# Designs tried in a protein design chat: VHH binders against Mechanosensory abnormality protein 6 (mec-6). Part 24

Target 1, 343 residues: Mechanosensory abnormality protein 6 (mec-6), of Caenorhabditis elegans (o01811)
Amino acid sequence: DLNKRVYNHTPGPCRVLTDNYKGTAGMTYVESQKRVYITLGYGRAHDLKTKTGIAFYKTNRTDGRSQQEMYDLIEMTINWNGYEYKKEFIPTGIDSYSSSNGRVLLYVINAHPNHQCIHFFQIVESSKLNHRKAICDPSFSSLQDIAVVGPDRLFVTNMAAFGRGWAQILEFSLQTGQGAVYYYDGSKLSTAASSLIAPTGIGYDAKRRILYVGSMIRESIFAYKVAKDTTLELLYEMMLLTSPIGVFVESKTGDIWIAAHPVIHESAWHYTHPENQNIHSPSQILRIRIQEEGNSWVTTEPYANDGATISASSSVVFTDEQMLIGSSFGRLLHCDLTHSYIT
Short names: E, the ipSAE of ESMFold2; O, the ipSAE of OpenDDE; V2, 0.75 times the mean of E and O plus 0.25 times the DockQ between their complexes.

## First folded at step 11 (VHH; framework vhh_nb_b201)

Design m06 (from k02 with L101F; at its last look DockQ between E and O 0.83; V2 from the best seeds 0.00; counts 0 for: pae E 2.2 > 2)
Fold by ESMFold2, look of step 11:
Structure m06 (fold): chain B 343 residues (1-343), chain A 120 residues (1-120)
Amino acid sequence: as target 1 above (343 residues)
Amino acid sequence: QVQLQESGGGLVQAGGSLRLSCAASGFTFSSYWMGWYRQAPGKEREFVATISSDSYTYYADSVKGRFTISRDNAKNTVYLQMNSLKPEDTAVYYCARETYFSGTTGMDVWGQGTQVTVSS
């Protein structure tokens, strides 16, 4: 009887990839490169001292690297091309587009409280990013996550009308539904869904044309059909009884991976006091497999932790029998999946 | 109906220049990446250049420094300025539109093509 709040378990052996940053909040898998890109330093948005940036993890375990090198993160250098506000960059939500001609684009949410924007990058050379532009709109108050559906075509979640502070706390307590999903069509920004209650993670299943949007307060994932005219039609709600923060959709299977917080009030307290070592938020990873009918699903729990090893999990990636877990203020974990029956 | 129509091809001497144009209709041109591809006799169609709605460009290595892609969103037209032409540039050149939402990356609409022939 070691932990009464959350029963800890893992899908296989796990290790810390880094604890050198205050936050490893967002991740995206680029299959054409066999890399997971990770955003670093979200804690700066909450006044913690930390470096910010973007790094990648190489998922190919048979490329001849040593055991010491196999788990290295490689930090990207950013060519800002004279962008005036480069010092106001706190990357969090991230997604990618890989074209058939070899071009790889990254789209990154800037969570800086005074510079909420979507940044457009191209990956150039092996470890450099070329900044193309930023989109900053007055409606961006609490951008959380991004799902890419084509080159320069993306959905983003804006969690609340108020970006932080007591006004945001009051907004959540009343469940007023002040969040939105915005759509950028390559030239214009529009509202794709409105009156949402604390939308967080977002993921896209291209084969089914379904956009999954987490709601932190409703403890649910909402599934939307993406119509040809890019409007969203709500199909159903998957009630999780845990607060989804990050959403990852496997492109080949359509399985949905969710980074979740099972105790929302501990998560809220941790975000209020991110430097306090005595405040922990449990971390949970769910895997949802959609059955062939599309109306039923099976949920398993590959990972759970009481917060001692990783607190406030915010993102997940699964690929090549490997799982990475990011967190808002802390460590990045890597696990090998060896236990398919972990639920 | 979505349509792409190329023009500006022809015969030029090695070292010369040509400017290709592609007129687009039937879709919101300013929201799409547009590209140029080429197909030489006996070869598969290959990538040449692509350009975003805000004029960010990407080129094949074989044409970097010699070719320039550009666009005019007011005229719904994409251009390819080809300088320092070589006999190896001889091909049918196609204008194309990048696809999205489909889970497949690539081009979904093609023009009819325009012949470019570079003589020694």
Scores: ipSAE 0.558, ipTM 0.840, lowest interface PAE 2.2, mean pLDDT 85
Fold by OpenDDE, look of step 11:
Structure m06 (fold): chain B 343 residues (1-343), chain A 120 residues (1-120)
Amino acid sequence: as target 1 above (343 residues)
Amino acid sequence: QVQLQESGGGLVQAGGSLRLSCAASGFTFSSYWMGWYRQAPGKEREFVATISSDSYTYYADSVKGRFTISRDNAKNTVYLQMNSLKPEDTAVYYCARETYFSGTTGMDVWGQGTQVTVSS
């Protein structure tokens, strides 16, 4: 993709919500709260000096907030309940569970090189989290994203044998298929899929019981049927011709939103030199609508940027004609979408 | 067959205590959040308490400080210790398994319920 050019376009007005963190890598939408929870400070995993944590954005625009307040992030306070490695928390992938009784749980990947774990949180107040536990495993080498399929039941992607750096780049170049999808059933960790080539973003359509797994190197999305026993059956592969990083499934429509790196070599350079502000990578958002018959789909591109506005998009959330775009080392972007771009 | 069976209900005076039990079978109990609900006559079923596989608990405001949910994974049993009972606590109490099924969150398996009556 050395000669691939990205043309800038937006689906509507866009704005930068924050540039203060070296990363807004992961996002999850909690519909019951009308909030998008965002992981902050992924850059620390690459030795950038930045604050880490979890914040949320309120998607409701009719709550009487001022114009400025509408776009403010609110940082969560975390009660770690004595967790000994709280200082080594570098959050990235995140997903959530909303119970019928109003309880909201967050599941977060810690990308710290020495503590790659899945952390379990409960929202206890408007801006407070209680840490419940962390699940760690020697097989966790490059955890990327989480898809919740029930309370404390989740799939996670492990992208590669190497966590970062040139070794990882080499691994990708060789396409050795060292990636995996793991499943945690609330008590035990198991391997749901193995021998995958650089699995990244993961999203779950609960209505259809379909798990979507992005492959960065294959430039495709794998669709798996999730059985009642949570075993995976590969249904089909969707070719994207771009590298998916983040995957978001819109609960109402089943549409798949993808944050992608359209120029992978520039992405690789950006990830190996995140401290250099002059190095950036193009961003791309795709929307995939699966047709009713289930064997065809329509792909659109609501957003593309050469990297000047947002570099190397890593996550996306769409709700209520709003789109948030996260990036691994940089800005969080908010865009308004017109209905015409969605249909 | 997936099944939940409640026990321990009965008649108790205000200020008294009861301990409910729910025996689970037919599924991997240790992998599920388990909860208690109650339904009083003429009222909707309401949430009481829930407990994670690792014994993290969550309570309705109306029972906080009085009720304690616990579990024994080895026995596939969830408990509800009810102290300082009030007449308002009179209801059929149901045990339930929490799930995320086909886009719906909540409880997918219910017991038959056990009657708790608190007299004035």
Scores: ipSAE 0.840, ipTM 0.924, lowest interface PAE 0.6, mean pLDDT 92
ESMFold2 (binder alone), look of step 11: mean pLDDT 86; pTM 0.876

## First folded at step 12 (VHH; framework vhh_nb_b201)

Design n01 (from k02 with S102P; at its last look DockQ between E and O 0.75; V2 from the best seeds 0.00; counts 0 for: pae E 2.05 > 2)
Fold by OpenDDE, look of step 12:
Structure n01 (fold): chain B 343 residues (1-343), chain A 120 residues (1-120)
Amino acid sequence: as target 1 above (343 residues)
Amino acid sequence: QVQLQESGGGLVQAGGSLRLSCAASGFTFSSYWMGWYRQAPGKEREFVATISSDSYTYYADSVKGRFTISRDNAKNTVYLQMNSLKPEDTAVYYCARETYLPGTTGMDVWGQGTQVTVSS
């Protein structure tokens, strides 16, 4: 829809948390710590000059912090343990595993064009990560997002055969279905789903064992049942009429939050010209509540922006009436939800 | 049958050392995170240490620097070397396997435990 117009609305007060990084492409919420871990500096993957790293936002608002402190990001220090390619780390998709013993692992996609790998981190102190290992594979051409289903067990989306540029755009236009979901079982990589059209965000409902995979081009979310043996069975497709990029699943409710690009051609232009600050793309956040029967849902739109505040939303996290919205090349936004959309 | 069997427990003086072993059977040992837990009388079971399939280790703060967890995948055995033992280390020590089942977390297989007593 070339003439699609996005109207600005917010669910409550919103604030920009950071302009210091060109991009906040991935986020994951660790409930046991009440922290949102955020990947920073995705823009470097598109040759922008920016710092990269991992930071966290504390979601707890009753800990006596000042208003300013409530919105501070704390950058993690990474002990790379001699990893050779640490300078080429451009984090994007991120997810976490929380063990019953208190151990928290972070799994992070490196978006570097020549080092698209999955990195394993252990949180060892409040603000310290130890690099454990990296998994790389020739099949990684355009890794987008990651969903953890167990310790060192994870699904990752590979969006296209081509990593970026006009070739990728052409691939999308032709809808050749070269995308895939890969599964890492702790030792080896396998293909869990293939022939997908531009899979992007991925989220896992552990309670229901449902894996949600966004398709940017189909403007849909695919719901897969994850079997005990980790095989996927397609259950249904949810049409969104927008391009999903980031997917977040609330652990408590099972609600699905989607960061989307409602105007795909503007998004494409933005991604091909990320250095131009005058080029922006609209942002959209959807919330989907799955009904009890599991095959019907209610969709709401808590947030929309023409791109002036946040351009091309790519990630979203919701917890405790707070919403964080990330973008690939721009700002990280925090919003308070003061309006009830879904109760 | 999936089974874990601890051994090596006993009585030791404060400052002494003890090495626990856990023999695993009935599953692909090398694919699992293995761990040690302990439970003192009147207390809840607490985490001690865990080790990944590739021998990455993680410890509770209370035992860090004193205890070492290791594994021999060829022997399907996980070990806990306990040095500089203290009376507060007195407990039943349990070996455990971390579950890989999607949608589940925690330890899904436990040994019977071995008693460790540290005298002052």
Scores: ipSAE 0.806, ipTM 0.909, lowest interface PAE 0.7, mean pLDDT 93
Fold by ESMFold2, look of step 12:
Structure n01 (fold): chain B 343 residues (1-343), chain A 120 residues (1-120)
Amino acid sequence: as target 1 above (343 residues)
Amino acid sequence: QVQLQESGGGLVQAGGSLRLSCAASGFTFSSYWMGWYRQAPGKEREFVATISSDSYTYYADSVKGRFTISRDNAKNTVYLQMNSLKPEDTAVYYCARETYLPGTTGMDVWGQGTQVTVSS
């Protein structure tokens, strides 16, 4: 008597942090600053009118700010240093590197259909970014997400050989395996994994040296061991039966948080009609706790929504009993997690 | 064999200047962030400055405005120009290479150090 529907639930009280951008697609947590950085405006890659940029949310709730200020987003000012194509910047996938000396680097995927690149930034002062360089390789056709494993050392997912259109639809339908994970070693780009089926979200567990890569079409997370020479060894596949889009790994526990699309045809319809307020895609957040690597894990669902509150969840961050959910074309959501020992 | 060799240390009067050099060999120098650290007698080693392969810099607050890190990728050399020196800058200065190994942080290769002594 059950049907295939999404049953709404939350891990605690939730609120909208912003509804002012068409897309809050990517997020990264910088522990040294207690900030979540959010990329804004992904909808422009799908012809929506929206401002693009990068903002942050301060996670420290006891830093003396007023109740109103506690939920503010602060937009970053970007010093482009003369970069010629700054007007073609549509940020989406994002990750960071923090050193003990206080230096923080941000790495951001540009999702512009005609200018797929990895942008390198250094955070300077409280709310400024210095643009360092962009890497815009011809093989970049559909960059999705990025995982940083060291300073200027990163993996990126490229979902398909064709970036859009009928050819991409055919590619996915035939499951031809034209996606890849690329590795940048500080000077050269190389292929770390090839023949992948629609790789999307990517996250890195530094303690265990495991790279998790989502596959939208396989509805799975693949776990790779990252060798000392940065080659990838496939360890196992975790079947989710839902399409993973964003991956966040808790540094302390190794728990894996997934932003996922549980109803593929509604997701596809939403992406083809992102301007239509009546077309929603359900949003799902999963948490995976590894019990024995490769052998067993426990999956829970801290958040689910039929799309009315937040549509097409694309990223998730969990820290300090707080969960943030980004979406491809809409709102940024914040939830407090209720814990039984607090009652 | 990966090696870092500092030079240019010495004795200098307060308010003076000194330029340290670090010659690097055995690795692709242009692929790494390079840095300078220092260790005063009886203290732990502390961060001074770091520089990216594309010459973006980051400094400790105690030296900002007085020290300048630079690099010459053609010569595989990183420099530290130290101006307006103070007695508290007295330390052994170490050149370092930032690790790129997955799952590690900090510096993975250190030079032998060069002594800088600032007298008033």
Scores: ipSAE 0.576, ipTM 0.845, lowest interface PAE 2.0, mean pLDDT 87
ESMFold2 (binder alone), look of step 12: mean pLDDT 87; pTM 0.883

Design n02 (from k02 with G103D; at its last look DockQ between E and O 0.65; V2 from the best seeds 0.00; counts 0 for: pae E 5.5 > 2)
Fold by OpenDDE, look of step 12:
Structure n02 (fold): chain B 343 residues (1-343), chain A 120 residues (1-120)
Amino acid sequence: as target 1 above (343 residues)
Amino acid sequence: QVQLQESGGGLVQAGGSLRLSCAASGFTFSSYWMGWYRQAPGKEREFVATISSDSYTYYADSVKGRFTISRDNAKNTVYLQMNSLKPEDTAVYYCARETYLSDTTGMDVWGQGTQVTVSS
């Protein structure tokens, strides 16, 4: 796979939303608010100097906003309520829970090397978050992403025994299967799946009760049935022939969107040298539509880039014919889907 | 059998106070978000307050600062302390359990309700 080439194509007009943050690693869409919440500044986890935080993008395009306002990000103010380690907050994976009463909770992974935790936030005003608590565990070594399946019920991926660097690369090369999916039931953590090879993005189809877990090294997505007691049963594995990093599930269709690293060795080089702006890694977005039978699917590629526009795509959200693409150390990209793909 | 039973409702004058209780049975109470809703005549049922397993609270704007939701997990009971009551607070108050999984939206178990009447 060393000679794999990526050819640029877009589904429509694309634009950079921000270059001000070194990283937009995580995104979640809250339909009730028509907002995409975005984690900022993942690069700090790799010693880059950058601001960290949470912002949102308003997806509604018919509210009379100016062209500039349409693409503005609004940063959230966080009331930390005296949380001691607020300065060590480097957000990455993010998901949300929306209650029927309008309450919205955000669940965010802290990627700080010494504070790998899950943070709980309550949206209390339009642009204000209250910090509730943080869940930390010694088993957290390389948390990647979150899938919320209920109020304070969530699955998280832990990618590897080593958090970063060459040791992690070696671990991946050896395929020792030290990754896991953990489950938090509102009070305690448990292991939902173990012996996984580099689990990364995770997404939940609530309608079907299916949990999708990306495996970076296996270049696959695992589909798990979530039982009523929240235990996981492996249903099938979808081979992608690319390394999935971010996973997004459309609530309406059940379609799975994947942000991937199509050239894994280039991404590895990028992640080990994130300070070097001349080092790029290709980006790829896939869309997977599961057929009615549930055991077949159609895969399309709405977006691909050699890394010049967006390097090493790590997250994706799709809603209302628009797509946001995040990257771990670089840009946030917005694309209009003007070309229709039949899946 | 999963069950919620409200109590503590009644007639009170404006400016007065009431304390509602909701006794839960048939499930692991401490694992659930619990909430209060109310329905006035001719109106839709509306959210009042909710409380997490670890006693984090959230309130409707209309009752914020006047109502306090709390819980006693040892007694499997959720409470609603209502102070500075207004005539517009008149309604049937319902206790509810929030769903465990997101595939079911909102509250999945409801009590029978208790009448609260606030006179002018």
Scores: ipSAE 0.741, ipTM 0.878, lowest interface PAE 0.8, mean pLDDT 92
Fold by ESMFold2, look of step 12:
Parts: sequence; C-alpha cells; structure tokens
Structure n02 (fold): chain B 343 residues (1-343), chain A 120 residues (1-120)
Amino acid sequence: as target 1 above (343 residues)
Amino acid sequence: QVQLQESGGGLVQAGGSLRLSCAASGFTFSSYWMGWYRQAPGKEREFVATISSDSYTYYADSVKGRFTISRDNAKNTVYLQMNSLKPEDTAVYYCARETYLSDTTGMDVWGQGTQVTVSS
C-alpha cells in the first residue's frame, strides 16, 4: 500500500488528554467504575526517555466535576509488595476483571525487552494498585495484548518468536507463522493457538464467547469460538486491508472497534524512528457491526488521521458516546461522537 | 453436574468460633475462585469472603480480622473459619463459585446454605 492515501476525519470534537508520555499504548474500560485505564510509556521499550505507569480517565461527566477536571488523568500508585523487578516495568497491553463483590483486577503486559511478563494487580483505595504476582515465561518474546475471560483466566498474544533485531525482521519478511495465543487458566500457561502470523490486538465478546485476534501482516481479524474448556475453534477471518493493532469489543452490542495502521511501511519507519517529528504513521479506527456471524458485517471508520495529530494508533475504547485513542509513542486523544452516520 | 455442599453450621455463643466447609464436585476446583456469602432474615445476600485459584484472599470489611477463608485443592474443599462471632453474623451462609462464562461479574453456582446462629 505504497500509494494508499489517508483522509482525515473525526466522529465529533476531539481533544488531547495527554502528550506528556512517550506512548499511551493500551486501554481497558471498567464499566462498574466508569473508568478507562491507560498504560503509559511504551516508548521506553524502544529506548525513548519517558515515565512509565498506569492512569485512568473518568467517563462519567455528570459526577459534579468542573469542566477542566473532566478531562484529567489520575495516575495510579503501585505497591509492588517487594517484587524484585519493579524497575523493569514498561506497561502496554491491559485488561480487567470485576468480581461480584465490586473489586476490580487489572492484568498488564510488561513489554520490557528483557522482562516480558504478565502482571496481576488489584485496584485499591481508588488510585492504588497492589501487585499480586507476575507470570514470566521464556516463550514470551513479543507480548502484545490481553483478553480476560474470567478471574485470573486470560488469553495473551505473542507477536513473533524473536522479540527484536535482525531475526525478527527476517521472520516478518518470510511471513513465517511464529506467533501464538497463550492461555493462562489460573495456574498453568498453555498454547491456545499457534503458527499465527504477527498476532496483535485481542478482544473477547463474553455473551457470544468469541475471541477476536488481529493479524498485523495478514491485515485481518480472526474470530475464535471459546469452548467451555477454553480451547479455541477458528470460525472465520475478516479481511480488513489495514493492519489491526488494538481490538476493543463493546460488552452490550458486541461491536468491534479496531485501532489500525493503514500504511504499514510508514508504521515501520515510525517504530524505527519514534522521536523524529517528521516521521509519522497514519492512525485509523474502524467499527465493525456483525450482521450474520461469519457471513456478513458492516465496517465504518469513525476516525482517520494522516499522522499529524496522532501517529500509530494502538488502542481504542468506546463508551458513553466517547472514544479514546491511544498511540504507541505519543498522545492520547478523546473524541465526542456526534456524527451518527459514522457510528 | 456441578455441586457445592456446605456443612459446619450451628448454634454458638457470642465470642465463639465456628468452621464452615464446602465440598465441591463436577468441575476443576483448583482453577476457580470460590467465595462465601450470607443472608440474614429480611436482608439481601451479602459478600463475606473470596479466595482466588492461587489462594489470594479478599474479605468484606465487616469480617476482616475475624474470619479466614482457605482452600484445600486436594480435597476440593473451601473453608471459612469464623472467630469472635457476633449476633450480627447470624445468617444462612452460602458457598459459591465465581463465574467465568458471563460478560459481567457474579457467581454462577451456589450451595444450599448452612445456618449459623450466634446467641447473645
């Protein structure tokens, strides 16, 4: 797609929530709290100097806050409980689980090149995280994203067998199927799907028990049925003609939101030169409504940008007529959805 | 068939202790979070304690420091040790399994309950 053009548009008014971090890569929505949690500082995994951490945005606009306060991010304080490798924490993929007693758990991928792990947290005291444990496995070479299907039960994508360097470049150039989806059942890690080509974003529709997995190189979303024993059965592939990076599934409608890179060679240059302001990657958000599972769906494009406003979109959340867009190395956007024909 | 059976309820004096047990069958017990709930006459069922598959514990504020939840995966059993009992702890106590099949949080399997009565 050397000659592909991106025409800018928005679903309504947009604003920058923050550009003080090099990366706002991952997001999850916690409906019981009316909060979007955002991971900060992914650029450190690519040698950028930035703070890392986790913050949240409060989606309830009728809670009595002032106009200025409505768009604030609140940074979380992490109690590591003596965890040895706390300084090697570069959070990226994130998902959540709400227990029946109102407690909320967060599951976060650590993208540190030498400490690829899944970290388990509990949210306490409004803005504090208690670290419970980490799962670190030698097979974790390029962890991308998490989908939670129960308490301490999750699927995670690993994009490539080689996490960096010339070996990964060769792996992608040959289009070898070295990626995987792993499953953690609360005690053991196993391979749920193997031989995948660059799996990225992952999202779960609990009502239909369907797991959606993006493939950056195939420019597709794969849909898997999640069996009662949590094994995966491939149902179909949705070809998008754009590289999916982040996947968000609306819990109520089952609509699928995708953060995508429409021009992959510009994305590749951006990832190799993340601080260069003259190198941008277009950002695209798609919304897919399933009409008949496996047979038909309708795709709309609520957001697109040539990279000048937001580069390399990596995550999306939609809730309460609001859309947030995260990016691999840059700013976090918030948009109101006022153009009904797009949404 | 998934089944939960509570036992160990009874009558105790205020300040006393009691241990509840819940025997589980029909599922892979070690992979699930398990909880205890209670329901007093005329009140809604309320959370007491939960224990994760890796034995991390969570408690309602009203029972912290007095109650201890534990599990024995070899026996497929979850326990609730109740110390320093108060008349306000009088209720039917239910064992429950946390759901992993819902798009919302909740418990999907309940036991029949065991009565705990604390006399003043």
Scores: ipSAE 0.181, ipTM 0.613, lowest interface PAE 5.5, mean pLDDT 85
ESMFold2 (binder alone), look of step 12: mean pLDDT 86; pTM 0.872

Design n03 (from k02 with T99I; at its last look DockQ between E and O 0.82; V2 from the best seeds 0.00; counts 0 for: pae E 2.7 > 2)
Fold by ESMFold2, look of step 12:
Parts: C-alpha cells; sequence; structure tokens
Structure n03 (fold): chain B 343 residues (1-343), chain A 120 residues (1-120)
C-alpha cells in the first residue's frame, strides 16, 4: 500500500540518545546486565562517512547515576585477536546469549558489502568484546538480522539473492522469493527456510519456541514453530500492512515489538539517497499481543513519526517501561512509556 | 540416549594435579558447548569451565590459570586438567551439555559426577 499516511505520536517523553553516528541499526537487550547493546554506523554500507562500533545503554534508572549520566552510551572496545578483516566491519543485526555462569555472548551481522559475515564475540571486562570467530559463506548476499536460540545456535535472515544494484531491483520487482533463513547449529550452516520474499527482522520467543520473521515486501510477520531439532514449521502469517524491519520479543509476556516502515516507496527513496537530509522515511513501532495463536492478536502503535524526528526505524527494544528506537542511517531515540492506552 | 560419563577423579595432595574426562554419546557432540561444574557438600553446584564446539573457553575466576578445559571431537570427549589443586577444590565434578533454552542457562544433560578430594 503506497498511499499509507503516518500520524505522529509517542508513548511518552522521548529524547535523542545519540546523533553522532550514521546509523544505530540494531539492538539487543541483555537482562543479566541491564544493558541494551546498539550497533553503530550502518550508513557506511551505503557509502556514508561514519565511525562503526558497538555501544550500550544502561537501563537501570535507580543505580545512582546523575540525570546527565542517565542517558549516556558507552562504547565497547573490540579485541580482534588478530582477525585480518577487522577494517571491513559494519555491524547491524545483533543478538545475545546469557548463561547463569556469567558468560555473555554477542552475535553480530557484518553488513559490509564485500564481507557479509556473522561475528561471534564474548563480552568481557564490563566494556570489552573479545572476537572469537567469523562465519562467512558465499550464500550471504544481504544478511539482515539474527535470532539466538542457544550458545552459538543462530537463525539469520538473508533478504535477497542479489545484494544490490539492478539485479536486486529486478529480483524484487518479479517477487521471485530468493530470500532465506539460515541456521547455524554450532558447527555447520544450513537452510532453515527458503524461497522467502525479502525476509528482514527476526525474533525468538523462547518460552513458546516461536520464531517470528518479517517480510518487507509482503508486509507481514511469519510465525514458525521451532521443533526440538530446530527445524521450522510455518504456523501462520500476521498481515501488518506495513514493512517490518526489526523484531523484538519480550521474554516475560511474549509480546512482539516491530520497527516498521509504513510507506515503502519513501523507505526505498531514503535508502537510495541516505545522504540527503530532505529525504525521510516514516518510522513506526507496533506492539502485538497474541490472544489466540493463529487466530487473534491485538496490535497497538506506541510510536509513529513522519520521519522528521527519526527516519527509517530499524530496531526496537522495550524494557523497564523504556523503549529505544534505532534507525538505519540516523539517530537513536529513547522514550518513557507513560500512556497506558497505547502500550 | 544422551549420555555423559565422567572419569579420572580421586584423592590428591594439595598442589597436585588431576585430569578429568567426560565421554559423550547419543548426540552430535561437535555442535555443542560442553561444561564442567562442581558441587561441594551442602552447597549448590558451581560453574567451573565451559568450551565451545570450536574450542573457545570460559572459566570461573576461582580456577582461571589453574584449570584447562579441552575437547576431542573425534573421540566425543571433554577434558578438565586441574593443576595446583587446593582443598577448596574438593567437590563432585559434573560434565554437562549446553543447549538452547529460555533464560540464562542451557545446561540440560549431566553426568553422574566424579569425586575429587584434595587433602591439606
Amino acid sequence: as target 1 above (343 residues)
Amino acid sequence: QVQLQESGGGLVQAGGSLRLSCAASGFTFSSYWMGWYRQAPGKEREFVATISSDSYTYYADSVKGRFTISRDNAKNTVYLQMNSLKPEDTAVYYCAREIYLSGTTGMDVWGQGTQVTVSS
């Protein structure tokens, strides 16, 4: 639907956490640390000049910090352990695994046009990442997002067979279904779902064992049951009538938060010309509560913006009555949730 | 069908060494993180070490520098080399497999355990 309209609203007071990077594309919440990790600099994959890296926001509002410190981002230092291609690092999709023994693993998609990989990190010493390895496969042409289902056990979305250019434009125009979900089982990569139309965001509900996969072109979320052997069974499709880009699943409730682009042609124009400050893509955040599996769900819209405040929302995290919104080429927002009828 | 069998425990003098082994069967061993835990009398089980499918390691602070976890994927076996043993290392040592799970821990299969006793 090319004629959708966006009406601005927020769930409560909002502020900019950072404007210093061209892109704050991906986020993951690590509850054991009370931290949201954010990937920085996705714009470099689209030829914007920006620093890349990973930072975190501390969600604990009662830890004794001053008001000035409450909204700080803290950048991580990366120990690459001699990895040869460290300069080819453009982080985007991100997810984490925490164990009760204090080990926290971080899995990051590298969106570099010539070095599409999954990078494996361990978080150490409060603000340091130790690089463990990278998985790079010829099938990785347009990796988008990642969902963790165990230590070194991951689903990743690959949006299209062609990573950019006229071939990708033709692929989308013909709707050939060249996207896939890949599964890494700790040693081997395999195809978990194939012939998908522009898969984007991915999120996992561990308690229900359901994997949610967004489709940009179909404007839908697909729900898959994850079997004990990690094979996927399609359960149903939730038609959103907006293009999902990022998916976040609340661990306690199972509620699904979606960062979406409601006007797809404006999103396409923004991605083609990310340097032009007059070209925006509306940003939308949806919250979905499942009432009857496959039959009934309630959708609310905690946030919407015509693109002036934040353009092309790409990720969302909700925790501790706080919502963070990341964007592909721009700023990171934080909102307090104070309007109960929205959320 | 999934089974873990520890061996190599025993009595040793403080400052000595022991090597524990854990033989695994009934699953694709090379795809999983494996770990060692220990439990002293009257205490909860305590993390010791874990190792990824490609031999990346993580240790509890109390054993770092003294213990080494390793694996042999061809033999489906995980090892714990324990050096510079102290009386506080006395416990039953358990081998465990980590799998995907809700929450912060994924250890789902445990061995019977092997007793390690450090005198003095």
Scores: ipSAE 0.472, ipTM 0.794, lowest interface PAE 2.7, mean pLDDT 86
Fold by OpenDDE, look of step 12:
Structure n03 (fold): chain B 343 residues (1-343), chain A 120 residues (1-120)
Amino acid sequence: as target 1 above (343 residues)
Amino acid sequence: QVQLQESGGGLVQAGGSLRLSCAASGFTFSSYWMGWYRQAPGKEREFVATISSDSYTYYADSVKGRFTISRDNAKNTVYLQMNSLKPEDTAVYYCAREIYLSGTTGMDVWGQGTQVTVSS
């Protein structure tokens, strides 16, 4: 829809948390720590000059912190343990594993064009990560997002045969279905789903054993049942009429939050010209509540922006009436939800 | 049938060493994090150590530097080498398989346990 217009609205007060990084592409919420871990500097994958790394936002703000401290990001220090290609680390998709014994692992996609890998980190101190290993595979051409379903067990989306640029855009236009979901079982990589059209965000409902996979081009979310043997069975497709990029599943409610590009051609232009600050793309956040029967849902739109505040939203996290919105090349936004949506 | 079987427990003097083994069967052992837990009389079961498929290890503070967890994926076995044992290490030691459920990890498979007694 070339004439689609996005109107600005917010669910409550919103603030820019950072402008210092060209990109906040991925986020994951660790409930046991009350932290949102955020990947920084995705823009480097598109040749922007920016710092890369991982930071966290503390969601618990009732501990007497100053107003400024309430919105501070804390950057993690990474001990790479001699990893040879640490300089080529451009983090994007991220998810986490929380052990009952307090152990927390982070799984991060590297978006570097020549080092598309999955990195494994151990949180060892409050602001320190130890690098464990990286999993790389020739099939990784455009890794987007990751969903953890167990310790060192995860699904990842590979969006396209081409990694970036106009070739990728052409691939999408042709809808050749070169996307896939891969599964790593702790020792080996396998294909869980193939022939997908531009799979992007991925999220897992552990209670229901449902894997949600966004399709940017189909403007839909696919819901897969994850069997005990980790095979996927397609249950249904949810049409969104927008392009999902980031997917977040609330652990408590099972609600699905989606960061989307409501105007795909503007998004494409933005991604091909990320260095131009005058080029922006609208942002959209959706919340989907699945009904009890499991095959019906209610969709709301907590946030929309024409791109002036946040351009091309790519990630979202919701917890404790707070929403964080990330973008591929721009700002990280924090919003307080003062209006409750009754679904 | 998924099964874990511990062995190697016994009576040892303080300062001594003991090596526990856990034999796994009925599942793809190499794909799972494996852990050791212990339970002393009147106390809750507590975490001791865990090891990933690629032998990344994590220990409770109380056993760091004294205990070593290892695994042999070819033998479907996880081990716990316990050195410098103390009376407070006296407990039933359990082997367990880790799983992910509802956003957190748990243990879904347990061995029957092996008694470790450390005398003063």
Scores: ipSAE 0.042, ipTM 0.505, lowest interface PAE 2.5, mean pLDDT 90
ESMFold2 (binder alone), look of step 12: mean pLDDT 87; pTM 0.873

